VH-VL binders against f1miw6. Designs and how they scored, part 14

Target 1, 251 residues: f1miw6
Amino acid sequence: MPHFAKPLLRNIITRNLFNSIKKKQCLQYLQTLRTLQYDGFTTVYFGETDIPESLVTGEDFSDGYYMPTPTWCVVHAGGSQGWVPWKYRMFLRDELCIKQEDNLFFEFCDVVKKAYGKCAIVVKERRRQDATRPKEGKETEAQAHVPSVVNLTSVTCCPEVAKSYGHKLLTLPSPYNYLNPLDSAWSSLKWFIINNRKEFCLQSVDGVYSYQYILFSDLISKGIERINLSKWRTITTKVRRWENYYLGKLS
Below, E stands for the ipSAE of ESMFold2; O stands for the ipSAE of OpenDDE; V2 stands for 0.75 times the mean of E and O plus 0.25 times the DockQ between their complexes.

## First folded at step 4 (VH-VL)

Design y11 (framework fv_traxivitug; at its last look DockQ between E and O 0.08; V2 from the best seeds 0.00; counts 0 for: pae E 12.6 > 2, placed apart)
Fold by OpenDDE, look of step 5:
Structure y11 (fold): chain C 251 residues (1-251), chain A 122 residues (1-122), chain B 107 residues (1-107)
Amino acid sequence: as target 1 above (251 residues)
Amino acid sequence: QVQLVESGGTLVQPGGSLRLSCAASGFTFSNYWMTWVRQAPGKGLEWVANIKQDGSEKYYVDSVRGRFTISRDNAKNSLFLQMNSLRPEDTAVYFCARSEYSYGFEDAFDIWGQGTLVTVSS
Amino acid sequence: QSVLTQPPSVSVAPGKTARITCGGDNIGSYSVHWYQQKPGQAPILVVYYDSDRPSGIPERFSGSNSGNTATLTISRVEAGDEADYYCQVWDSSSDYVFGGGTKVTVL
């Protein structure tokens, strides 16, 4: 598994290193992260991944009829201590237009406080689609813009909420998403789904039709459980090495 | 140069006590988990104990639990192993080892000392 | 308790490839580390997290981990590679676990 992540990370790093602003943001993020770590904050990565139904079923819709298959969103968190002892959430993306579970981030913050104490909660920055034109304007001192709110697809992450529990919310700058170990975890999960989905299939035959059912919840649960603490240590250590590389290079 | 140097190993009688020390240099000692590993003569490696950066977490192999105490002094870049109620089966070279990962649990040891010999014999 | 099983010994001719196995139940789900120890010396980390190599360790040393077997591979074996090799994992129930060690003899 570790072999697949190395080439992808190298290619992504080389293309994005040319923007001075992005480099500065990365450095600031890393410096802040290290400071918090030195101050005794436990780093926890909170995020989501999309799991299309096609990934689960193995149906190849490449023949041009893009039937939008339902997409599931999995929300969870992890770090050097493994998965957070919090029950991951699954949402159907098409239904997410409903009631943002306003309380999910509160619940999460409470759980991590109880489990780890003060945490540096790291989330990915959502690319605002609308950031049209770089207004050429003022070199405003890149104060670590603690984003006022980071919206995941299903969860709103509020810095004030995090703070109320004694946590710090950090936003990982795009395009440095590869510094989030959750991406590796999600990749591992997706790989597990692809390779093991057949084992989670049930067949039912009625008098006329045969049905195939996938035990989706069990598949996801098992996939998540498979990413044990040792694996988390591996992926977080790799991320740490990259972080150190950038700290050294950008300082 | 990154270095670990163990000391304190000697001959002791069964039931005796001994304190081992490990002096760290060449790196920020306080950033790392530290570990004791032992090796009986002609035998393999056995994990003994490890301690978190701030000393808030300590773990022991079952055979030494209640008898051994791992501690550290980050100001002095030193790791310690207090060994009480020593037994002949505790006879081993004791190695001090550093975990590679700086923040959190680490499961690999990237730096080792040369070890210090503890002999428990009547 | 996770038990790691290594062959007691492996013999290899100079210039050939040595393979040292570490067996364990679902060891592929763990991160395996490898140490080299020469007589009277401290162990040296030669492979970590299945396949990563520390700085200063020759490229001749490589690791893999899959299923129930992790493998340390030493290509183009030299006389200086004669040593004991230990695999190691961390397990939540057993903490740090070492294999029994494999003596590699260069013939």
Scores: ipSAE 0.015, ipTM 0.516, lowest interface PAE 8.4, mean pLDDT 84
Fold by ESMFold2, look of step 5:
Structure y11 (fold): chain C 251 residues (1-251), chain A 122 residues (1-122), chain B 107 residues (1-107)
Amino acid sequence: as target 1 above (251 residues)
Amino acid sequence: QVQLVESGGTLVQPGGSLRLSCAASGFTFSNYWMTWVRQAPGKGLEWVANIKQDGSEKYYVDSVRGRFTISRDNAKNSLFLQMNSLRPEDTAVYFCARSEYSYGFEDAFDIWGQGTLVTVSS
Amino acid sequence: QSVLTQPPSVSVAPGKTARITCGGDNIGSYSVHWYQQKPGQAPILVVYYDSDRPSGIPERFSGSNSGNTATLTISRVEAGDEADYYCQVWDSSSDYVFGGGTKVTVL
């Protein structure tokens, strides 16, 4: 039997000041998104996911073995029109991969401009420890987040770069996971990896990543390919149902 | 083990009312969107209504909007269809079906009940 | 997607291949599901998401979807495959649309 998706409603019902601030951020995000959609902007979700090496090998080093596991970062984008026609990027997420690459967002903006025209580019807000500890007094962080440069861990997303292509950059508040169709796409990809890893897996090669990287990228490519336009339309329609729910609930 | 059982179908006059029930067993009912699909005698399948896991969203085909009400009771693993202002064109076998929203991008009907016949005639 | 068009019937000899089409404007951009229904019985899901099979459905059942046509293919047809077959999509407005159905007759 499939599992029920983790309920998001508890995040918007709580009484603390942090939830009030995030509620306002969510409403502002949704209102801005609807305005841009009405004005003819194509909505595109740009983001990243982490795929630990253990997901591919099936090995669990957490049981009685103390060792950090390498992690791969996949960067891609999509929406109701499917994956954008832009080659996804894959990085080894270690100390070298933690560095942000700012030219990728520039290239991305050019590609989506040529494919769709003006876009509302949505990136997920990075989790911030300070956002969970509201200060005494008025907490109106929604305004502070609108003018800030928005970063993914691997990519710098500059609002002025987006603006120069006629795009608008939006930040999706972190506690509203059901509003990001990329999360569903990433979950589908990870499920594909779990169910197909034995068909692509070779024994590990000591001290050499190149052989494993080639097979791993083939697995990722096939997993992304299986998330076709029909699946993207299903995912984005589910997100629109959630958006309408939050607009009605939070108003 | 997984089962849906409809009940309540009978002969009614035009303009009458009827309430259909669907009892679910063998799965966690509250995890699924639930659906009514009907089939007129000798005709094809037609979606009628569906309802979200917590009952907060309900959708209807245009021909029944305002006349039919879908509801659910998750404590009793039960789905309902209240049908008012019945018309001869509502004559059909009514099926209860489970929608597969658990994958977040699939919306097929993977489990069906046996159906209950509603006849609307004078 | 407003209308799905299926042929009303298909005849096939035992051991041969039956192909059941489902036509719709740009149906290749939708997820297409297929149901088998025998007289007096509930429908059974036989193909979902264009080409995937539920557990317990034999490999003889396969599906494809591109352009304006989705197709259910039943290889090595058996007498027990005689039934009505329906295609179905989900619309972005939360509507579920069924085709008119195809009666498969095994000669």
Scores: ipSAE 0.006, ipTM 0.427, lowest interface PAE 12.6, mean pLDDT 77
Fold by ESMFold2-Fast, scan of step 4:
Structure y11 (fold): chain C 251 residues (1-251), chain A 122 residues (1-122), chain B 107 residues (1-107)
Amino acid sequence: as target 1 above (251 residues)
Amino acid sequence: QVQLVESGGTLVQPGGSLRLSCAASGFTFSNYWMTWVRQAPGKGLEWVANIKQDGSEKYYVDSVRGRFTISRDNAKNSLFLQMNSLRPEDTAVYFCARSEYSYGFEDAFDIWGQGTLVTVSS
Amino acid sequence: QSVLTQPPSVSVAPGKTARITCGGDNIGSYSVHWYQQKPGQAPILVVYYDSDRPSGIPERFSGSNSGNTATLTISRVEAGDEADYYCQVWDSSSDYVFGGGTKVTVL
């Protein structure tokens, strides 16, 4: 049985206030997004997913502390028009390697401007506020005021860079991830990997690392291509239905 | 082996009630939206109801709304359809089917059970 | 999408190509899935998302979807393909909608 603490009344009150604030942020997000769509902005969801090598090989390492498996970060974007006509990126989850690609967001903004014109670029809310949270017993009623959120991915998504290309950068509040169609696309990719990793393992037998990387990259590319325009239309239509439901309930 | 097995179909009088069950095996049941599809004798397929992975969302075709209730027990890998106020028009083979994995990337029904016959007659 | 229209029957000679249509207003904007059902059996998924095939479905099954018509194409038809075929879409107002079905006879 794990150690746990029963919530105190103060914790219950602050959680209820936090949830109310997040609902208001979601309403503001949806109203802003709809206004931009009305004004001719194309909605594009930009983000990343982590793919541990163990997901591909099928190996289960019980103790991550001793020997963590290499993890790959895949960066892409899509919407009702399908995947954006931009080559997705894949990086080893070494913070230095990702940060060396400091012009990636500039290139992305240029590509989607050429393809779609002005875009509403939606990114996930980062939990940077979690690092500043006080520990148990140091909480005050002032903590009920939620701090502002910074829009960050592994790729730096600067609002001023987006603005310079005529785009608007929006942050989707963290409790409402189901309003992000890109998360469904990432789930589809991971499901494809799990169901096709036996073929990868068979083909990679006696391969050198560089050849195994090529096979791995091919597997990822096939998984991404599986999420075609038809699948994106279905995913974004379902998200649109949920958005309309929330706009009707919160307005 | 991935499998769905329906049970509970029988003869019921109009106005009666019946509960159908579907037992899932060979996959992680809790990862999938589940659905009921029916087929009247000699007729086509008609979607009846679906349920989200955690049971939090349920949707119904208009003709059964308020009369039928879909539910699931993930610990027992089971799907249920509680049918109340049954009508002769509800006579059909009821199929259990596996649908969406996650948030809508697959809305096709990739695995089906063999069906269970419900007859509503005096 | 309230209604999907399929021809009630299609006859095809062995080794030839069968084409089953599914008509609907602006159906090309929807994702269409196709099911095969043999007498007394459960349906099986043969084509999904307009043109994708599940593992284990022969390459002679293919699909397309544009404008107001989606089509399931079965090339090099075999006796074992004789069955009822159903198209299906998901619609935000009506959820899952099935076509009326097409009986494919191989003669």
Scores: ipSAE 0.047, ipTM 0.596, lowest interface PAE 7.6, mean pLDDT 80
ESMFold2 (binder alone), look of step 5: mean pLDDT 92; pTM 0.943

Design y12 (framework fv_traxivitug)
Fold by ESMFold2-Fast, scan of step 4:
Order: sequence, then structure tokens, then C-alpha cells
Structure y12 (fold): chain C 251 residues (1-251), chain A 122 residues (1-122), chain B 107 residues (1-107)
Amino acid sequence: as target 1 above (251 residues)
Amino acid sequence: QVQLVESGGTLVQPGGSLRLSCAASGFTFSNYWMTWVRQAPGKGLEWVANIKQDGSEKYYVDSVRGRFTISRDNAKNSLFLQMNSLRPEDTAVYFCARDLYSYGYEDAFDIWGQGTLVTVSS
Amino acid sequence: QSVLTQPPSVSVAPGKTARITCGGDNIGSYSVHWYQQKPGQAPILVVYYDSDRPSGIPERFSGSNSGNTATLTISRVEAGDEADYYCQVWDSSSDYVFGGGTKVTVL
């Protein structure tokens, strides 16, 4: 009965992993999460991933001039109970930011309250904010301060909004990416896209462009649906083993 | 289509040096960890080295550490393996392989090149 | 995981089920991936993350992983399934670890 797995460590930034700032943040995160779970809160991981159109179409668009490959941002949430019964969203990265972000998080909080009651909503710390402001004499990701404003690149997650529904909003500190089951879900989705895109790609034909979006959306939807409850349980069990490892190692 | 094409394999004397190249196409090369895996004639698969998306992290199997250097050029969609102080035991087909999206802990090889044969013999 | 143990060979009749094991201490705590390699060809991924299948891989291929043993199961075996099969994990002390391979022969 080994309940504590010997975790794999290579994909974590090693030497800075145990610095006092990130160690303290991770320990506080885990202790807070366990306390909320003990108090009956349902843990929900809320996040995003980028799907370049070249991944969907199977073509390399990097030979263009200044036109970036169009990239879709997919936003969803899940946990030990599977995907949240909330319709996932897709945003084109090149699109202008709109006020729809505040409506989306309100809607999300309402949906999960109706489905699960009080939730501990976990959002991953944005690595890009830390990376864009590295300073000489400061280490990278593992030693950076946690941003005071919590958000995804596509959705603003407001702690006050979560609290108004009885939820708690938690930030998962970088570099402890093994603590986020969504990373496994996103990897699985991208794998499904790569291996099934040929059935969903269309030749460019007059009047068919609108159907191409529908097929791309269908491909992504099928990839998301493939991560069923059984798969989520496997993923979250492995995350629990990582949590136990870090609780022991960081104490 | 996603493709990896290796080149550079040849016959080399023991103690010699050789540089292998891998040309990637059909995907955003800079988004993936990349790996070299080898297979000696009639033997199984053995991981050799891998490299992070931005080249900041490199890992090697113990038997090649200090002798081999993995590198990448994201602007040219190319992966390299510089092999120094070659030994007869390094004789193998060398495969270039793409890791699954490495935003975390999933490490499998989804796309493989056809391989390039390196023979170290007198 | 310094070593993953696979049986060197498995013989199976057409239409029957082949089971290929991959043994390792506490292997159930790792994600196990399975590759098929035919003579003179590059390996292809047939099962990843213990039980997922890439597109183009028949549903006859399935995987499981618990305790000290991971298993690749090939149901309704066909002549074209004859190949070497390798399990693989990532381990902090050994990085990428491959099993020794199992040669599946279809009678």
C-alpha cells in the first residue's frame, strides 16, 4: 500500500524550488487548501491553455511575415468531480480585451456554487508576469514575488466576486506545476488535437470558411470530453501524491 | 505534417567527434522539449539527452555526460547533438524525438524521426 | 526507477489477447507510456499516460498501471501487431527509463 509516491522532479526548477519565499508560499497554499477541503469546500482548478491554429490545421504558418499564427485561448475548470458543468470558452489571442471578463467570472462562480456549493477555486500564478521583470541579483521563476492582482490572460478572477458567492480564490505558486491537474488535462487535449486534426481539417473552399471554425470547435470539444471522470480521478490522485510530498518536504 | 528528419550519422573512429542535426517542421518547435534517443543494433531504446523549449535546461544519461552536448536553434527549427570522445558503445541509430507539451510533468515521445546511424569502429 | 522489467517475448494466437507487463517499484505512481517498433522502423506511441490512446491507434490497444505493474493489453490480436513493445517512464534519478522490450509474435 504505498500511499506516498516517489515523485518525478526533473521538470521543476530545482535549485530555487526550496528558497524561503516560494517554499513559504507553497506551504501556505497547501495548508490553506487542505483546511478548506476539510471544511467541505470543493476544489476546482480554473485555468487556460493556448491552441495555435497550426496545431489544429497541421500546417506550419511560421513562414509568414509579421502575421503571428492565430492562437486560441481555451478556458475551463475541473477537479476530482470531472469538468465543471460550465461551458468552456475560447478566445482568439489577437482579439481586443473586452469587459466580458467580469461577466464570465461572475457566471462561473454562480455555476459552481449551484453545482458544488462552496468552492476553493485554484488559479495558477502567471509565469509571464514574473518572467517579464527579472532583476539582476534575483533568481528567476522560483524566487519571484506572487502578483498582487490575480488573473488569467483571458479572464480576470476577482477575489471579492468569489467571496460574494461563498468561494475562496487561491493562487497556486510557480514553480509547483505538478500541483495543478489542469496541466495534465491540457496536455491530453493537445495530444487529442494533434492525433485527430486530420479528420477535422478542410481545404479552403469558397463558402466553407464558417464551417472550418465549427470543425475546429468540435475537435476541441471532443478532446475536452475525452477527459472523463475516471481520467480526472487518476490525475487528481497523482496531484494528491505530489501535495503530500511537498507538505512533507517543505515543512 | 509534423516531421523530424535526422542527419549526420556516419562511421567514426574511436575517440572521434560527430555532430548530429535534426530538422523539425509542421509544428511550433520552440514550444517543445526535444530529445535524442538511441538504439544499438539489435538492442532496446535508450534515452540520451533532452533540452527545454528555450535551451535553459539540458539533461543527459550518465554514460554521455561531459562527452555529448545537446543544443537547439529555435529560429532555424533545428536540434543538435555534438558527440565527442566517441566509444564503440555509442554505436547506435540516433532518433530525434519530440516530447509531449512539457508545461509540467508529462514526458512521452509522440513524434520520432527515422533515425541516423552512427557507427564507432576502427 | 533504475530498471523496468518486461518479459522478453509473448506469443499469442490471432484473435486472442496479448498482455505485456512492465514491472517497477511503485510504478503506479509514474505515468507509463508504450511504444510499438517494427523492424527497421522508428517507434510509434501506442498508449500514453497509462491508458490514453493516440489517434489512429485501434481501440484493441489499452493500458493500465497500478502498484508495481503496468500492463499493455492488445485484444483481438492481428498479424500486423507483431512487433517489439517498450514501456517508458520518467524518473528523477534516471530521467527517461525504457523497459527492455517485449517481442510479440502472432502464431
Scores: ipSAE 0.005, ipTM 0.450, lowest interface PAE 11.2, mean pLDDT 77

Design y13 (framework fv_traxivitug)
Fold by ESMFold2-Fast, scan of step 4:
Structure y13 (fold): chain C 251 residues (1-251), chain A 122 residues (1-122), chain B 107 residues (1-107)
Amino acid sequence: as target 1 above (251 residues)
Amino acid sequence: QVQLVESGGTLVQPGGSLRLSCAASGFTFSNYWMTWVRQAPGKGLEWVANIKQDGSEKYYVDSVRGRFTISRDNAKNSLFLQMNSLRPEDTAVYFCARSEWSYGYEDAFDIWGQGTLVTVSS
Amino acid sequence: QSVLTQPPSVSVAPGKTARITCGGDNIGSKYVHWYQQKPGQAPILVVYDDSDRPSGIPERFSGSNSGNTATLTISRVEAGDEADYYCQVWDSSSDYVFGGGTKVTVL
């Protein structure tokens, strides 16, 4: 809805057409993706989104006072076939966050191979919003991030692991967010949360709703289910039109 | 014309609080990430905080986290910075700036206000 | 951990070329933006995404970025170009990182 408004077409075109490096990255990404699709790869968009607790409780922090806000990270994947038949994950981004096993992406690759065969797995270029601080004592210089490696905050996406299952891992370059159907799916999820959170809260005190993890998880699950195959086809059709536009402009 | 105008800067005692405001005009305020950048007298630029278009995401430099709060009111085209537990090292000119991350300059700040001076001293 | 290193000052004669460097580990893998700031004024974006210019910035301003060094080049320098210049990148560990600034004096 209104608060999820995206930039107008002409603004995106004007800015992106003059960024020579991003133009080359976008063209290379699109050409690679189309080649893989031609070769029978199923396109799957794998990503994450942040759901602040304030979005669920309805607390308004716009009055300027500092309030710590726990943020949940939801990880899922989808495409023109709908959501992948993989159980989405949800993690707390705070220091209380349980660090997930390195095997999560391994499990994901196995699931989509069984469901779709060889896949082109598209992940978004990591932005600062995806970054969380490493836990103290866990980080070492040997684990320093390489600029050419793109990872989700909660999941390490290894190209070699994808390849071992017959997949290809592609990075969708920033700032071409219109090429990522997950952004539309995440907007729909957040809109569902805003409009249905009261039905999943236990009680209200001074305009703030209490909830428990089970009810919160159920709210998220119902929001995800609301994005059915028909909606995914609409979203991916819009992405395809943007892809065609950029291919024509950048080649 | 596109414009950002800061206000609220003044002299405050250490440990005090202050709220800065930034009024935006000439563009659709709700479409942009907004940022506060500060500059101590005779020193360089330092990023302080930024806020997503809808206010759902906020990020801070380590030295102000837990003390400063960034917020916005899209209906009033206004950006705010609530500053608590002020320290002498927070003395700086505070600039309001616009950025179009993910769609434009890759986190460049294309429009800046003139700044408002905050002095933290006894 | 990323620190952007700029020379504190650069002197250039009118009509000559000024070159301001911004050093950082593997900075060529990042997009560099450049700002001009005159005394008592707000910064102005003069180069973004390594080499692109905003509308209204003269083509005398150009940029490059490769390896460990980004460079802002001001050709045919004019007295009005005298200012402090800052480079800036986004870094996943530090968010926005500014260089220390370079004072360009036109003599």
Scores: ipSAE 0.000, ipTM 0.411, lowest interface PAE 14.7, mean pLDDT 77

Design y14 (framework fv_traxivitug)
Fold by ESMFold2-Fast, scan of step 4:
Structure y14 (fold): chain C 251 residues (1-251), chain A 122 residues (1-122), chain B 107 residues (1-107)
Amino acid sequence: as target 1 above (251 residues)
Amino acid sequence: QVQLVESGGTLVQPGGSLRLSCAASGFTFSNYWMTWVRQAPGKGLEWVANIKQDGSEKYYVDSVRGRFTISRDNAKNSLFLQMNSLRPEDTAVYFCARSEYGYGYLDAFDIWGQGTLVTVSS
Amino acid sequence: QSVLTQPPSVSVAPGKTARITCGGDNIGSKYVHWYQQKPGQAPILVVYDDSDRPSGIPERFSGSNSGNTATLTISRVEAGDEADYYCQVWDSSSDYVFGGGTKVTVL
């Protein structure tokens, strides 16, 4: 029987995870990934996370009265080998552009090719269904005009670009995000931010922390650095146990 | 300041109903699973229920399933526990706690409220 | 009911080391968290994911977890460490499970 750390096999989640279409997509994903691993491909998980400045400052924006705060997008990749030897990117959501996104993925493919050889690059499925639009709220004019299909990564990951470097690009189907070790790394980073922001703040007034960008970037860098090779191996082992469980259940 | 404040605990007759509230401040409430944990007088901690960030998933300890309902209002930074068909064994201090950040691998309760006492007695 | 076994009490002299065990079948395959609770107060997380400490928790607190036993170790014990300590895991059949608690007395 499967034994896995922090199992999430609750009745409601189990039903949702095993719906017929997503069950087939998950099985196909896992079989394809195992085949690539057997053929010598190194698995690398590529993705991003959003860090609103309110997560760092502790400001409460729940009532929608306050002006929107900047949201920083952190892009990185990792696997059983640790973080990839590629400088993670951090930029404001509003500063993204198509040409910059294309160049980043080309650079990324080249870096991991040189570091690991041929890779199976795993990205999450488009999160259009996961995006919630509040009935009323903080949505900006720019957000109102967002395409109906939103890539999970702000970086355009083109299968043809990956192939040109000898890589294979795989999409992890929703809702099987527990099969993505990068999401665990992001969760760890955000946990670190929340629990350590007091030490990196300039001052705290009435529960709100003041930061200069340099202190903010130091907090983020420290949090990423804390996710060392040992922690990545632990996270990846959890994912492997989940993969084995689903292969047994879905086959 | 990150804090959770419970309210609503009182003396209730067996078979009665009660709604507990938990007010969250100092953090982005909608980013966390939220949890109710109880402690009977002189006894240890017992998990009662948890709820996903968006309210789409709810889980309960077997002894309260069908009687208790956990809910949340992210716009008001509030967590609730509706308790029906109360029994003497439900007598406890009920703590609000935040748990499991978004991705299911971090599941410690890092912030707790001070608790609210529910007494079920005739 | 709790499936995690803790000793009901531990007595320790100031400056010495206290060890609190948490027994469970194959607990080493789970992540163990530890909480400190003083009378009339809410629990405080002191160790998470077997051995990590939250910001603000002294380095005197450490944890380990292997086989069937997890251990919270408090080195150079101070009077202010006197409290009840609870271990906790997440289990697929019961979600969150707490140990019965250990009263640490500093004499």
Scores: ipSAE 0.005, ipTM 0.456, lowest interface PAE 11.2, mean pLDDT 78

Design y15 (framework fv_traxivitug)
Fold by ESMFold2-Fast, scan of step 4:
Structure y15 (fold): chain C 251 residues (1-251), chain A 122 residues (1-122), chain B 107 residues (1-107)
Amino acid sequence: as target 1 above (251 residues)
Amino acid sequence: QVQLVESGGTLVQPGGSLRLSCAASGFTFSNYWMTWVRQAPGKGLEWVANIKQDGSEKYYVDSVRGRFTISRDNAKNSLFLQMNSLRPEDTAVYFCARSEYDYGLEYAFDIWGQGTLVTVSS
Amino acid sequence: QSVLTQPPSVSVAPGKTARITCGGDNIGSYSVHWYQQKPGQAPILVVYYDSDRPSGIPERFSGSNSGNTATLTISRVEAGDEADYYCQVWDSSSDYVFGGGTKVTVL
């Protein structure tokens, strides 16, 4: 139908332009990362994942449902060398709005410098819809501060902070999730939770499932430990295969 | 109580069409890549098609590309396989399987349906 | 086009160890999954990510993957372990690839 032609063409043009920009960003990211690796930088992937308590209790929720169950944000980093020797963090999602630990990235940069020397720290690009709603009050409190890259909702990752420790901060473009080994690690953690959760949950009391924080954190810790050095090497080999694929396809 | 139940398998003539359905229950269907795997009588397992959580990406084995269409309805927790231009070599038990959680690849098929038999013969 | 090679059959005595191989070029760089299928039944996942086991699968089932060969090991084999076993990987060019299957007979 002719009436549908104009909106469809406009949308197709917009999508094609967006895809072109993202392909260019991906190629630039990969070329920069390879250059840093050649120059002796250790690659570490820094990120977060959300673990709703319903994933632990086994409650089923569809997309779009309002879930009143608490959601925990887990923050960690890893690479071909395994998990970084930094104590992972776990935050209640609601508390992230109230308590922002801006010093956490400083601590992280110091720890990985002591462990590996200079690092290429890779974080995921903030999604477009998230970028339209920046955190209120946090940036305006900084004196004449140029807006830092905020790629995690839990932790402010500032390029100048990374640089002060000799690191480089890289942003991985959003549609290329397969280039992030943390996404595979997080999926493995969630698969571990799904398949092992029944020993770590309490039966429903008065129609509500309960968990013990100790049991919940133990389940998470065991899932993280299951992703040992051997598994990380397998995951990073997979990422290297994807990197080579995209370098060949996008160049 | 996590389960997948296939339906729609029947006898069809060569060149015919058939739609298979898979009903999911006991888990958040929209969080998983879903797949169809088939097994011809007395033969091994063969992947047919997979579909991303939101339906945005679909992949097919070469022999069915252009003839089969995979789709899903997350509101109804249902997976579908539309099969057109059926050939005798498409005769198989078709299994619905849950393949991937979140963005990770290379994950196993951890939950399988019982299968539905499609016979393409005159 | 990746091909996974499995022996068509393996015979093992009760209480002994069965080893089922899955051969593929550089298969050690892939995540290998293993499925058990009994006649007239759907496949069941027995090992995933090379060596991990789903809940409910006996610890007699284990896996390894290095170089060009992945192996499913079933220790202290029982009559109930008789089945067809399939290895499976995901590859960016081929999507999901299954091995040809190995029939395990307990004699």
Scores: ipSAE 0.006, ipTM 0.507, lowest interface PAE 9.9, mean pLDDT 78

